# Designs tried in a protein design chat: VH-VL binders against q55gd9. Part 1

Scores and structures below are computed, not measured.

Target 1, 194 residues: q55gd9
Amino acid sequence: MSNQVFQFPPYYHKEPFFTIQPILNTRKKQFQMWQDLILQYCRYYKIYELDINESIKSNSVLFNNEKINRKLSREALKSIIDDIIENGFAEWVDKEKEKEKEKDKDNNNNNRVLIMWRKPDEWASLIYKWVADCGLLNTVLTVWEIQNGDDSKKQEFHQLNTTILMKSLKVLEKQSKCQTFSQDENVGVKFFSI
Unless a header shows other numbers, all headers, positions and changes below count from the first letter of the chain; antibody chains aren't numbered by Kabat.
F, E and O are the ipSAE of ESMFold2-Fast, ESMFold2 and OpenDDE, as the mean of both directions, binder to target and target to binder. V2 is 0.75 times the mean of E and O plus 0.25 times the DockQ between their complexes.
Where letters were taken out, [cut] stands.

## First folded at step 1 (VH-VL)

Design a1 (framework fv_adalimumab_6cr1)
Fold by ESMFold2-Fast, scan of step 1:
Structure a1 (fold): chain C 194 residues (1-194), chain A 120 residues (1-120), chain B 107 residues (1-107)
Amino acid sequence: as target 1 above (194 residues)
Amino acid sequence: EVQLVESGGGLVQPGRSLRLSCAASGFTFDDYAMHWVRQAPGKGLEWVSAISWNSGSIDYADSVEGRFTISRDNAKNSLYLQMNSLRAEDTAVYYCAKDRYYLGRYFDYWGQGTLVTVSS
Amino acid sequence: DIQMTQSPSSLSASVGDRVTITCRASQGISNYLAWYQQKPGKAPKLLIYAASTLQSGVPSRFSGSGSGTDFTLTISSLQPEDVATYYCQKYNSAPYTFGQGTKVEIK
C-alpha cells in the first residue's frame, strides 16, 4: 500500500519556508519551492486530490514540520495553491463553483484541489506517443486498457486518475487525434493517424 | 450558478409520444456530456441516455433503445429526449443531469425533474 | 450488461455509528464507480467518484474504497442529516447502471 517514505528537500527544514515572505522576489521563489514540493510529494504517493481543510486540521506532514515546530497557516496554503492553479498544475475540483461571486458560507466548496504534476496536454502527448509506438493507431482501446492493461504497465499514465485521463483524452479529441465511444459495454477510444 | 430546468412532462396515453426539454445555464454547455436519468415512483434511479458534447457519442439503456432519442442544441443550451411508443413502465420523474467533467459519466448537477405519467 | 448490487437494501443505525454500504459489480469496472445521496423529494447529490474521490463540499465523514468488483461507502459517524437513500453507479462503459439503493434510517 502506501508505506513508502518521501524524502523532503533541505529547504523543508528551514523555518522561513513556512512563513510567507514579505519581499516579492523572495516570495516568488518560496512559492515555486512549495509548488515543487507539493507536486513531487503528490507524484510520489499518487495523490491526485488534496483537501485543504483536512490537511490543515490533521497536521499533514506535507504542511506541518514537527522537527522544527513549524507549519503552514491555512491562508498561506491557500495562497500557494492559488499560485499553483495560475501556473496550470492544479484546479479546484468543482470548477463551476469558483465562478460564483459570493457565497453565503464556504461549505468546503473550494477546499478540494486536483493536483496535476503533469498537465492534461502533457499526458495527452505521452498517451498518443504510446499508442503510435505500439502500433495501435486506428484500433479501438478501452479506457480500462489504457489505465490497467498489460501494454501500458510500464507507462507513467498506468493507473492515472480517471478525471485527469479523461481531460487528456479531451485534449486529443479537440485535436482530432482520437474519438471516444461507448461500444460493446465498454468506453472505447480510437486514436487516429495524423 | 449552474441550473438545469426540465420541462415537457405530463400525462400521456400508452403508445403515444412526448418530448422533454432541459434548459441549461451557468456553465459552458458545449464542453459537457449530458444525461437523462429517471426514477419510477417509490423506485430507484435508472440511467436512460447520454450524449457527448458534440453529439458524436450517444448511448441508451436497453429498456428505451429504439423508442427514445436524445439530442442537444448547443446554440440554445438545450438537451432533449424524444419519447416514442410510451409504455406504463416509462412512468417516472425524468432528471436532466450534467457530467462532473466533460468526459466523465457521473453527475455533479441535476435538475429538479419532470414527472411523466403513462396511463390509460 | 453488468449488474450492480447493493447491500444491505436498508439499514437502521444510531447517531454516531459507523455505517458501511457495499456495492458489487458482476464484472470488473476498475475504479469507475460513483456514490450518490438522495433525500426524500430531492434530486440525487454526488458524494464520491472514481471509487474514493470525495466531491467538493461533501463532509469528510464520507469515504469510499474498493476497485474491480467490490466497493464500499463508509459514513464514519452517522449524523441525522445523513438519512437518505444511497446509490452506487458504474461508469466504465454504457449502460451507466445504478445499484438498487440502500435506505439509511436513524433508530
Scores: ipSAE 0.000, ipTM 0.446, lowest interface PAE 17.8, mean pLDDT 85

Design a2 (framework fv_adalimumab_6cr1)
Fold by ESMFold2-Fast, scan of step 1:
Structure a2 (fold): chain C 194 residues (1-194), chain A 120 residues (1-120), chain B 107 residues (1-107)
Amino acid sequence: as target 1 above (194 residues)
Amino acid sequence: EVQLVESGGGLVQPGRSLRLSCAASGFTFDDYAMHWVRQAPGKGLEWVSAISWNSGSIDYADSVEGRFTISRDNAKNSLYLQMNSLRAEDTAVYYCAKGRWLYDRAFDIWGQGTLVTVSS
Amino acid sequence: DIQMTQSPSSLSASVGDRVTITCRASQGISNYLAWYQQKPGKAPKLLIYAASTLQSGVPSRFSGSGSGTDFTLTISSLQPEDVATYYCQKYNSAPYTFGQGTKVEIK
């Protein structure tokens, strides 16, 4: 009863939305609409990484509209993801040490994409504000405490993807607002007043 | 008559700044990602920086990050590269290049290049 | 970051010969691979994109193949005007790294 599901926008039920449009200006608007949908969906379900091959194979509702019998092709999805990457809201996941268990013999490429509905600089601002508001400036925190600690449990960045979190801390380091350091198995961070 | 024309190259001393411009004509400039690529004398091509069609995504090669700034003015059909804290190893011909489509970043159109020499 | 390595660094062949140039990515890049031709004193020219798609206006003697990490550029019958340095380039995501180039000369 109280369990909410993601509500798709009206354009998700229009057949042309699932076909790459041949006119450049129309395609630019279509790709922006796909970006907005993908980012909103991932934010709603806290999805930080998408597996393109798996999404297509499983007929994910994000890319397959059963009501109108239309689905996004793998090539269309990759084109859309490339556009999202170009706009700074996604990156290919390149885990050299964690290769796929099975290699796709015909497509030995990056199929996982990091989704950033908030860019690292936006996460950086949220995290820094929280640290300042909680009186934690000039104290040592661990990355684990920021992600999983009791003090952050109601923050939007609670359980934030580690790659995105580290990118966000790097933004703060460039602003001289924090310093990260390795602490055995953990990464420590100290945030500064400026 | 699709073309890109670079300007602003020249001789500059180490530690100084230089601004390159690229004028686009014959295509809808704001439909495409734009790039700067350089080539040191007698050496290979090195990608320097990229900017998306709407300036929403900007990327730099590690060798220039923090020193160079890419920008574009779609109303003027122009691309820019602000080069600060120049080093001898920045000496190169700098090419302006256009991506094929907004999501296809293979470079189908190139300018003639402009030479930047960083020497004391 | 992904490294792009070409082989050979240079070659000499006769007019009419079949020439093959190889490009290897240190990690998978799918088919986001382009080939460029650069003649002395001139800007590069796009020959092939998406690993195997010939750019409009490029002679059919040029072809590309491969996916993932291993790619090849083939010139089926070398012509005098093909004397140039050839570069591969990844473009799946930044950085848009080029290979070191392969110089093709006629004997």
Scores: ipSAE 0.000, ipTM 0.444, lowest interface PAE 17.4, mean pLDDT 85

Design a4 (framework fv_adalimumab_6cr1)
Fold by ESMFold2-Fast, scan of step 1:
Structure a4 (fold): chain C 194 residues (1-194), chain A 122 residues (1-122), chain B 107 residues (1-107)
Amino acid sequence: as target 1 above (194 residues)
Amino acid sequence: EVQLVESGGGLVQPGRSLRLSCAASGFTFDDYAMHWVRQAPGKGLEWVSAISWNSGSIDYADSVEGRFTISRDNAKNSLYLQMNSLRAEDTAVYYCAKSRYDILTKGYFDYWGQGTLVTVSS
Amino acid sequence: DIQMTQSPSSLSASVGDRVTITCRASQGISNYLAWYQQKPGKAPKLLIYAASTLQSGVPSRFSGSGSGTDFTLTISSLQPEDVATYYCQKYNSAPYTFGQGTKVEIK
């Protein structure tokens, strides 16, 4: 049954985990551990976007450990997220709109981050394999059917974030494995045998 | 298909060094964490070391920490284990193992090599 | 470090019997538990991951259950080809520790 609760790794209960380590090699390992934790937690709860300011303000359990009375600072979290972005597992939401914003300029404009515990290339491979295995090559599917249809309900990409799904379909499109098109209010996609 | 081929095993004297290699093919090597697992004759499986896809996270079992070094060359699709200060208790078949790309699942192994025997004896 | 303990260390059963192997973690590991089958002279083969998810190509007579600290591998109807040593493994974080193994033999 689904009586399982996310279990934090042992290092989550170590006080130094919540402070940026001064030694470069130790800090690199610390940041990798934070990446692993954030990606595992987000996968467990199906969290595709994090609001940094809200997470800090609400004392989210992901970044606040009441047992040892330690929490990650906003500055530390920002640095960790920047590293995760550099590694290709996250990106800022509305990146272009944030760059172009001219009203109420704040030094902390980047607050929402897309979390990708699987990169678009990996989702692309999983989706394409499913389409082939289910005999759906050369048929038209909608994005909604991939996310919410009965045929995908046992797939990990069921209910996948639309932004990540669209990025994944673009990967396949670049490989000539599918073609996306707008049809009225829906986005359709046809997958091809190679 | 997916293949992992270990090499470099053999007979070595205590206190000496040996380097194991694992050649990977049939998958995008730099998308996956890789592991070394060993098995002493007649005994169970023992996890030895892990390296993330970008070498940014490396872990060792307590029994080998400070003596063994795991590394990878993504351009060559190769995983390595440098074994220094070898002891009789390091005698084992050493397996190269592939985990999933997904960080949540990096510790379970969907593909294994055939293994290479390391015998540490005088 | 978290210890992984399997029971029994060995068992003998008849073809068609229900076989149960248990694995206990000394601390909670949620569902980050895998089961492997190893036949003599061969590399291990993945049977189950995430405590209960059957790997593609593995016969349906194999099933896994449990969460937290207590886990079970069940073979609903033992077959001759199931003679092997079975290992559990935690993978929530390093170390990626295996249990000691359970040897399954036919009477």
Scores: ipSAE 0.000, ipTM 0.439, lowest interface PAE 17.3, mean pLDDT 85

Design a6 (framework fv_adalimumab_6cr1)
Fold by ESMFold2-Fast, scan of step 1:
Structure a6 (fold): chain C 194 residues (1-194), chain A 121 residues (1-121), chain B 107 residues (1-107)
Amino acid sequence: as target 1 above (194 residues)
Amino acid sequence: EVQLVESGGGLVQPGRSLRLSCAASGFTFDDYAMHWVRQAPGKGLEWVSAISWNSGSIDYADSVEGRFTISRDNAKNSLYLQMNSLRAEDTAVYYCAKDSYGDYEWYFDLWGQGTLVTVSS
Amino acid sequence: DIQMTQSPSSLSASVGDRVTITCRASQGISNYLAWYQQKPGKAPKLLIYAASTLQSGVPSRFSGSGSGTDFTLTISSLQPEDVATYYCQKYNSAPYTFGQGTKVEIK
């Protein structure tokens, strides 16, 4: 059990923070503050994906402040997420499995969002440096080993979301710094010296 | 092969604790909510607990609230149920079940074989 | 809490018979109802979801109907392999309450 809790910034306890501001310049600052909060919170708890409807329905502390009796509406949160996506720190999750249920809460189809407090290029650089520093160039590693192995336990990318990790490996592949391949259930990767 | 396999069941005395595990294979575990469902010998099905795909939403049946804790480890494709302060009426086969969606509001399209928990002195 | 009541608790019918099982919710649950089949000593198997949609691989003799509070599961021509206990389940919101079950046997 973790005894440490996330420390919310002072503006999280201001009522106007939870209401979309009508003046464009004020709204831009508000959205930047929401981006910073969401990214910091997700980084703190290692949350790589958010379900918008689930977060609102469950009264997640990230979007529901009981102390001041204020919460973000789903519409407000979606607008904020759209802005974060435009800034390159998030993207909608496209799930191939077809939904067969419509929620009573008038759910929109785009509800899950991948949160990237570090972009794939940053993760790519961190992973490659670790591989090189540990003398693992020209050896085969598994995706599981990078995420969960003892050798990566002290690295920031330990337990990194698989989608973000695969995006990061694709960045390295484009740079000719690695090659991914599948064998049975495992995805392997070989990193190359330049 | 798409399957769920429960383990950790056994005989336990009242007041003690037991931890159940469920190993998932053949599907993308972290895309789906997971449930525990139990069935007392000769009785019907009782939903016990649910956890969303990212652990952001967790819920319990009133009968186990405060005593049982559901958790998951997406890296290991595993679901867990920590059962504390066990009572004779907790005696049941415990099934692991997969929700049809990542949020735990939908039907269960895959079930494990179950693991028997017997709480008796 | 919403209660789920099934009727009958048990029934015996002949091969080829039309069998109907009823499930009643104490409050409206829209079409968020599933039906499961459990054969003796086995895990439950999903038959129907969204009140009337057949799960892939389930024989067409099974059908579901209803919305709101009253739901039925129908087996149009009972087969020996259909001997089982059938459960309805609400899934509009937690708790995901099951009915008490209907045991179907061959005469």
Scores: ipSAE 0.000, ipTM 0.423, lowest interface PAE 20.8, mean pLDDT 85

Design a7 (framework fv_adalimumab_6cr1)
Fold by ESMFold2-Fast, scan of step 1:
Structure a7 (fold): chain C 194 residues (1-194), chain A 122 residues (1-122), chain B 107 residues (1-107)
Amino acid sequence: as target 1 above (194 residues)
Amino acid sequence: EVQLVESGGGLVQPGRSLRLSCAASGFTFDDYAMHWVRQAPGKGLEWVSAISWNSGSIDYADSVEGRFTISRDNAKNSLYLQMNSLRAEDTAVYYCAKGYDYVWGSYRFDYWGQGTLVTVSS
Amino acid sequence: DIQMTQSPSSLSASVGDRVTITCRASQGISNYLAWYQQKPGKAPKLLIYAASTLQSGVPSRFSGSGSGTDFTLTISSLQPEDVATYYCQKYNSAPYTFGQGTKVEIK
């Protein structure tokens, strides 16, 4: 369906966009444009984690433009991701998760990145407002109900990545606005009026 | 102060050629895309052609594609429009315009020259 | 190609009046919409870009709004020096198409 396809910005079809620019001022603008594109694309398709190696190997449309026959190199993508992390919109996935795999060189490198087009404090504010607006303060909710329940169906955080959601709940806990606890193989949370 | 000065306009017969020039000053010319926009007497504005800072991206309006060629000389801070196979419909004031982009390929025209008149007539 | 249509083609108003000009894109262009002012015998001047951002030096009586396909230019209190033809322009990508223009005159 054409009306539900992500619309790439015009600069995505310019050849120099896919080559790291040698002039610092131009490169700074280029990296900001890549950040904007990556965050908007991931938001559109609800992509919370990117696998850099898989994105490059699969010729992901995000990093490979077949119309102009240009592809972002792995090294270029890593530099861009490092910049996005410095700006607070991404972070490397916990290294311990990779240790669960059979040890090989690729699995031991930073390869998976968590994408946060909204930072945890922004999600925290959106979730708390929804809980208050729906009259759910001082009631017990599960993480599953926040992610998949009927009451959250129209909210942007519906089906939010669990890692990002837990980070957001931690922000609220530090503000004394909620308390998380274990509940029969699930995580429960109670939000407080303050 | 940003300044764009067009030259090369004049009276020319149908089927012949004319070359327009635009001299730029007051900004780093090789950092910006440049555009040609025309306006027929008593009519509205029509975008004609665009060229990126390094000549890596060039675009034309359908009405001039294959007949006009845009080019630039960054060492001379100059923009050019080579107009071939001219038609009566090409009669217009031709403006040189500076493209401003925060995002490559999305250019608003923040500065314009005064224009040069091209009249295609027998 | 995306077509840009302005309305009205011309209007006459009195000094101090609120003037509204509309611009419609045949397909979505997000907020990549600019407004230009052209006085008789002069080159166009950029007034507004990104649908609603005033260019430096433009009087505050000019404002823009809209996104996607429908856009509006407003002059809150028309002045004699505002007599001109106003053009909208899509600039998300080539072609950088202009609307046909709206001529603003004083009664």
Scores: ipSAE 0.000, ipTM 0.440, lowest interface PAE 18.6, mean pLDDT 86

Design t1 (framework fv_tiragolumab)
Fold by ESMFold2-Fast, scan of step 1:
Structure t1 (fold): chain C 194 residues (1-194), chain A 122 residues (1-122), chain B 113 residues (1-113)
Amino acid sequence: as target 1 above (194 residues)
Amino acid sequence: EVQLQQSGPGLVKPSQTLSLTCAISGDSVSSNSAAWNWIRQSPSRGLEWLGKTYYRSKWYNDYAVSVKGRITINPDTSKNQFSLQLNSVTPEDTAVFYCARDLGYSYGFDYWGQGTLVTVSS
Amino acid sequence: DIVMTQSPDSLAVSLGERATINCKSSQSVLYSSNNKNYLAWYQQKPGQPPNLLIYWASTRESGVPDRFSGSGSGTDFTLTISSLQAEDVAVYYCQQYYSTPLTFGPGTKVEIK
């Protein structure tokens, strides 16, 4: 009703949250809380890629709490991201793609991370169900139509990151539930009934 | 095992400063995973959190608004202890005072001192 | 400040019987994104400091007997002692650690009938 801004958890305003805990059990709980926060924040704002260096330099509110004057160190953030990757909710962005995007080679190659609050198999399930529910099985759709079409406007995967979408379609291909093909600059996909 | 041992006077006159110390064994007062708290208990107020001190690259203090301006909680790394000073005490400050540890983003107080009854009376 | 209340103020339970204590917070202590309740339970015996029993509303502290369990979410919480033993005679407190200042309930005294 009156407030729909992202709500930070109470532990976000506690200073120990921003310091890597030395006791293993406490650190494991801390890293789980960071994962939950990062994934939910990215979901709320539809953020699919994080640039670690830029987030630190710009004092992103996700990693910098101005109210208590605390922020994650770059090393702490990288450790947390590594844990999230091990859990399957993130991946380092392809080195070749990052090099092509950035002409300044002074930047570290492991600075951009793909964030997946839903894993590709979960996106795959949601997309397939939508295709079936809309009566679009055994028809050809473009990747653009899935991302930007009128029929998908109210779906969570509307404007889904292309890399994540393609990963999700590969999951369905391995299950024989779709086939992708390309013509010119367009990627098409046909979804099959089971 | 962690142990907290309290010391300090049990009688303080109104308007004076209440001073208590909590000695720590089995953990370091400068441990990055711990915070060191003072809590008091009285029949009229029940259990009341007063504040804490903790080390995270530097020392920090948090205080309850009810005592802010009268309270100081200080660590002493050489003696592995921390202290409470409460200024301008009144009879309403009469309570059993406890020191207690919490870990990281607090899931509760896992170790407590034995308690010190402090009576504020002329 | 988050205000904690408990009911009943006191209860008498026969040995081996179930004791149930309720705790309410003036605002939710559940963070929806991680589905965690920032709520702890303590036991205090005469002349002793409080002892942590439960954290995250339902997680037993190491060494705490299985007969103690916590439940609830948001603003309403329950501590249950499934089979009261003589050593369980004590005052029980709930505490929120969702927001500073940290606050405790007024306590529930558990006695033997």
Scores: ipSAE 0.000, ipTM 0.445, lowest interface PAE 20.3, mean pLDDT 85

Design t10 (framework fv_tiragolumab)
Fold by ESMFold2-Fast, scan of step 1:
Structure t10 (fold): chain C 194 residues (1-194), chain A 128 residues (1-128), chain B 113 residues (1-113)
Amino acid sequence: as target 1 above (194 residues)
Amino acid sequence: EVQLQQSGPGLVKPSQTLSLTCAISGDSVSSNSAAWNWIRQSPSRGLEWLGKTYYRSKWYNDYAVSVKGRITINPDTSKNQFSLQLNSVTPEDTAVFYCARAPYDKLIYGSTHAFDIWGQGTLVTVSS
Amino acid sequence: DIVMTQSPDSLAVSLGERATINCKSSQSVLYSSNNKNYLAWYQQKPGQPPNLLIYWASTRESGVPDRFSGSGSGTDFTLTISSLQAEDVAVYYCQQYYSTPLTFGPGTKVEIK
C-alpha cells in the first residue's frame, strides 16, 4: 500500500557528479559510481534495456537531478556507458536488431543499451541451481518456462531478458551443463547432472 | 573529536602477512564524509601512500601500484575500524605505518582532501 | 605518477628569522574548474605523525599559527615561516592530492642555527 521508490545515494546530489571530471583518477571513480547507480537503479525497477536518447529527452530522474538543477549530457552518458561496456556490464543492442545494410541513416547510432547488473555467468549459476533444486535435471524445459513459468515466479531471473538468458544458457552449454535446441521460435533446453 | 588509534604487532617475519588495525572514534568508517588511508614511512622511501578504502553507495578501494597485488585494506563497520594486510613481506617493508583520514572534497565529486587526522603510528620491523 | 621534489634538504635558521622551503611537482596540480591547487604541507616532529599545516597550497589549517603561509601555483610552491620559533624545529613535507597515487616530497629539515 505504501509506495516504494529507489533511494538515490548521497553523491547523486553533488553537482560535480553530473560533469565529466577532467582528472583521470577522479573520472575513473566518478564512472565507477555512475556504473553502480545505473546498475542498482535498473535492478530495482527490472530494466534490462535503456534508450539513451529517450532517457535524455524525457529528463529521466536517473540522469536529471532537479533538486540541484544538474543533468548528464548525452555525450557524458555515452562515455559512461562505454566504460560500463568495457567492464562487461552492458552492450549495445541496436546493431543486433537491425539487418546489415538496412539503415534509416547513413551511420547507425548506438542508442539502446542492454544492462546486465548480473553477468551471464552469474545468471547461469542461479538458473542451474534452481533446475537442480526443483528436480528438473535431465528434463526438457523451454526458454518460455524459465522466464514465465509458475515454478520460476519467485526467482530473480523470472522475466529475465531473452538475450541475457540465451547468453547464460550458452555459458552452461560451454560447461556441458545443458544443451539447447530449437525448431522454431521456442527454444528448448535440457540440463545435465554435474 | 575524530581520533584514530592503531594496533597490531610490531614484528613480522619475512614471507608472512603484516596486519594492522585502525580504530575510529568520533566518526563512522562508513560515513560518506571521508576516505580512510594507510601510509608508511621509511628512511629509504620517505612517506609513501599505500591505499585507501571509502564508502559512497558501496565500498571502494584504491591501492598504490608499488604494493598492488599484495595489499588489502578492509573496513569493519561493526567495530568502526579499518585494517591493512600486506602479504609476503620482506625487510624492505620495515617502516612506521600510519592510518589517516582524508575528508571528502565537497567541490569535486570522488576526490578527497589532504590528511587532516592521523593515527599515532606503528613501527613494524620485518626480521627473522 | 606525480613526483614531488623539495629544496633545500636541510635549513638552519636563527630564532625570529624567516625560513623558506620550496616544493616542485612533475606536473600541474592546479584544477582549472575550481582554480584550486591540490597541494598540502605537513610538519613532522620526531616520534609523531605528520601534522597538516596548509591545504589548497595557501589555506591554513585550523589552529595553525599565522607565521606559516603557503604560496605558489601549478608546479612551484613555497612554504614560509615568517619568524621561526623553537617549536618549529621539524621536518616539513609537501604532498599532492590531485591524482593517485598520492605522493609526498622527500622532506626539508628545519633546525635552529
Scores: ipSAE 0.000, ipTM 0.454, lowest interface PAE 19.9, mean pLDDT 85

Design t12 (framework fv_tiragolumab)
Fold by ESMFold2-Fast, scan of step 1:
Structure t12 (fold): chain C 194 residues (1-194), chain A 122 residues (1-122), chain B 113 residues (1-113)
Amino acid sequence: as target 1 above (194 residues)
Amino acid sequence: EVQLQQSGPGLVKPSQTLSLTCAISGDSVSSNSAAWNWIRQSPSRGLEWLGKTYYRSEWYNDYAVSVKGRITINPDTSKNQFSLQLNSVTPEDTAVFYCARDWEYGDYFDYWGQGTLVTVSS
Amino acid sequence: DIVMTQSPDSLAVSLGERATINCKSSQSVLYSSNNKNYLAWYQQKPGQPPNLLIYWASTRESGVPDRFSGSGSGTDFTLTISSLQAEDVAVYYCQQYYSTPLTFGPGTKVEIK
């Protein structure tokens, strides 16, 4: 059956969820709830990258609840995203001079965010296990085949974002578990037995 | 140690406004981790949640659509209580009314008032 | 709105025997992110307000005897009284708190005999 819609959590329909709470312990729980919601929503629809300005302008249901006429402000959303990045589940797409000193993010520069509901090392482990289980060690696979091939259709990483996939393969390379190479506009990878 | 004590008249004429209060002890009506509810019970409708008031940086109210714009639930911080006003009552509003506390994003009711039977008749 | 139903409407159970009450929601009340079922059970004795027995489908409220247990997930839930005592004669209600408006089941009356 193929007619299911994402089910929002009960707290999504509570008005205070859309207002940053002033008490630190309450705010911490609120931000954890927002992280869970954003990550699960993105997982459900396979959304690996969010445009914050577009999400706000289009009144995305993720950040705008029409039933209770409440929406997350841009400032609130930015604070929540910053917290998710600090927790390692997201990163700004435009990283130029980010990281040094003051963050340097001056509003206009931080509008697109990569969402990682699984971190690259978790994807790396899932991919490597699948390759080993399917007897594909010491064979060449393409990035496209990992993402779109019939053998990966039952795997969570099927249709995985290319940027996240490449980060995951880099993790395996550092562990000497694979080698990536590029020749004909396609990225190939060979996985090794440990 | 939390107690809810209800007060209000037991008899209301049709078309009048029903008014009840619930006094809180052992907690603050402005507690950031609680919400304050009105629930009624009748043989025809069973237990029916009517609405709530709660403080999270600002005061909020949530109301059931079944009472369709004729309900108001208000806190009184100075008296540590909250109230219910239900306008334009009919005999179908005859019920035992309860106030109740729910807790921190989990809307289950851990403390209840004693209940007030309100009869709407001419 | 999430509609709650209970079965049976009433049951008579001998002292010391097991009582089983069922509750069904028209939509799932399980939130997958925290793996919690947003369901509570209440006991109501004549002339008294409802008293919380169980929340999160299976967590007993402080002070509630261990003969009361809740089970189930998603749309189908059960309250079990393992060995009925005289003080357990009451009406029992389930309540969902997954979605507004908050809704209760119609109740199951438990009697001795």
Scores: ipSAE 0.006, ipTM 0.528, lowest interface PAE 9.6, mean pLDDT 86

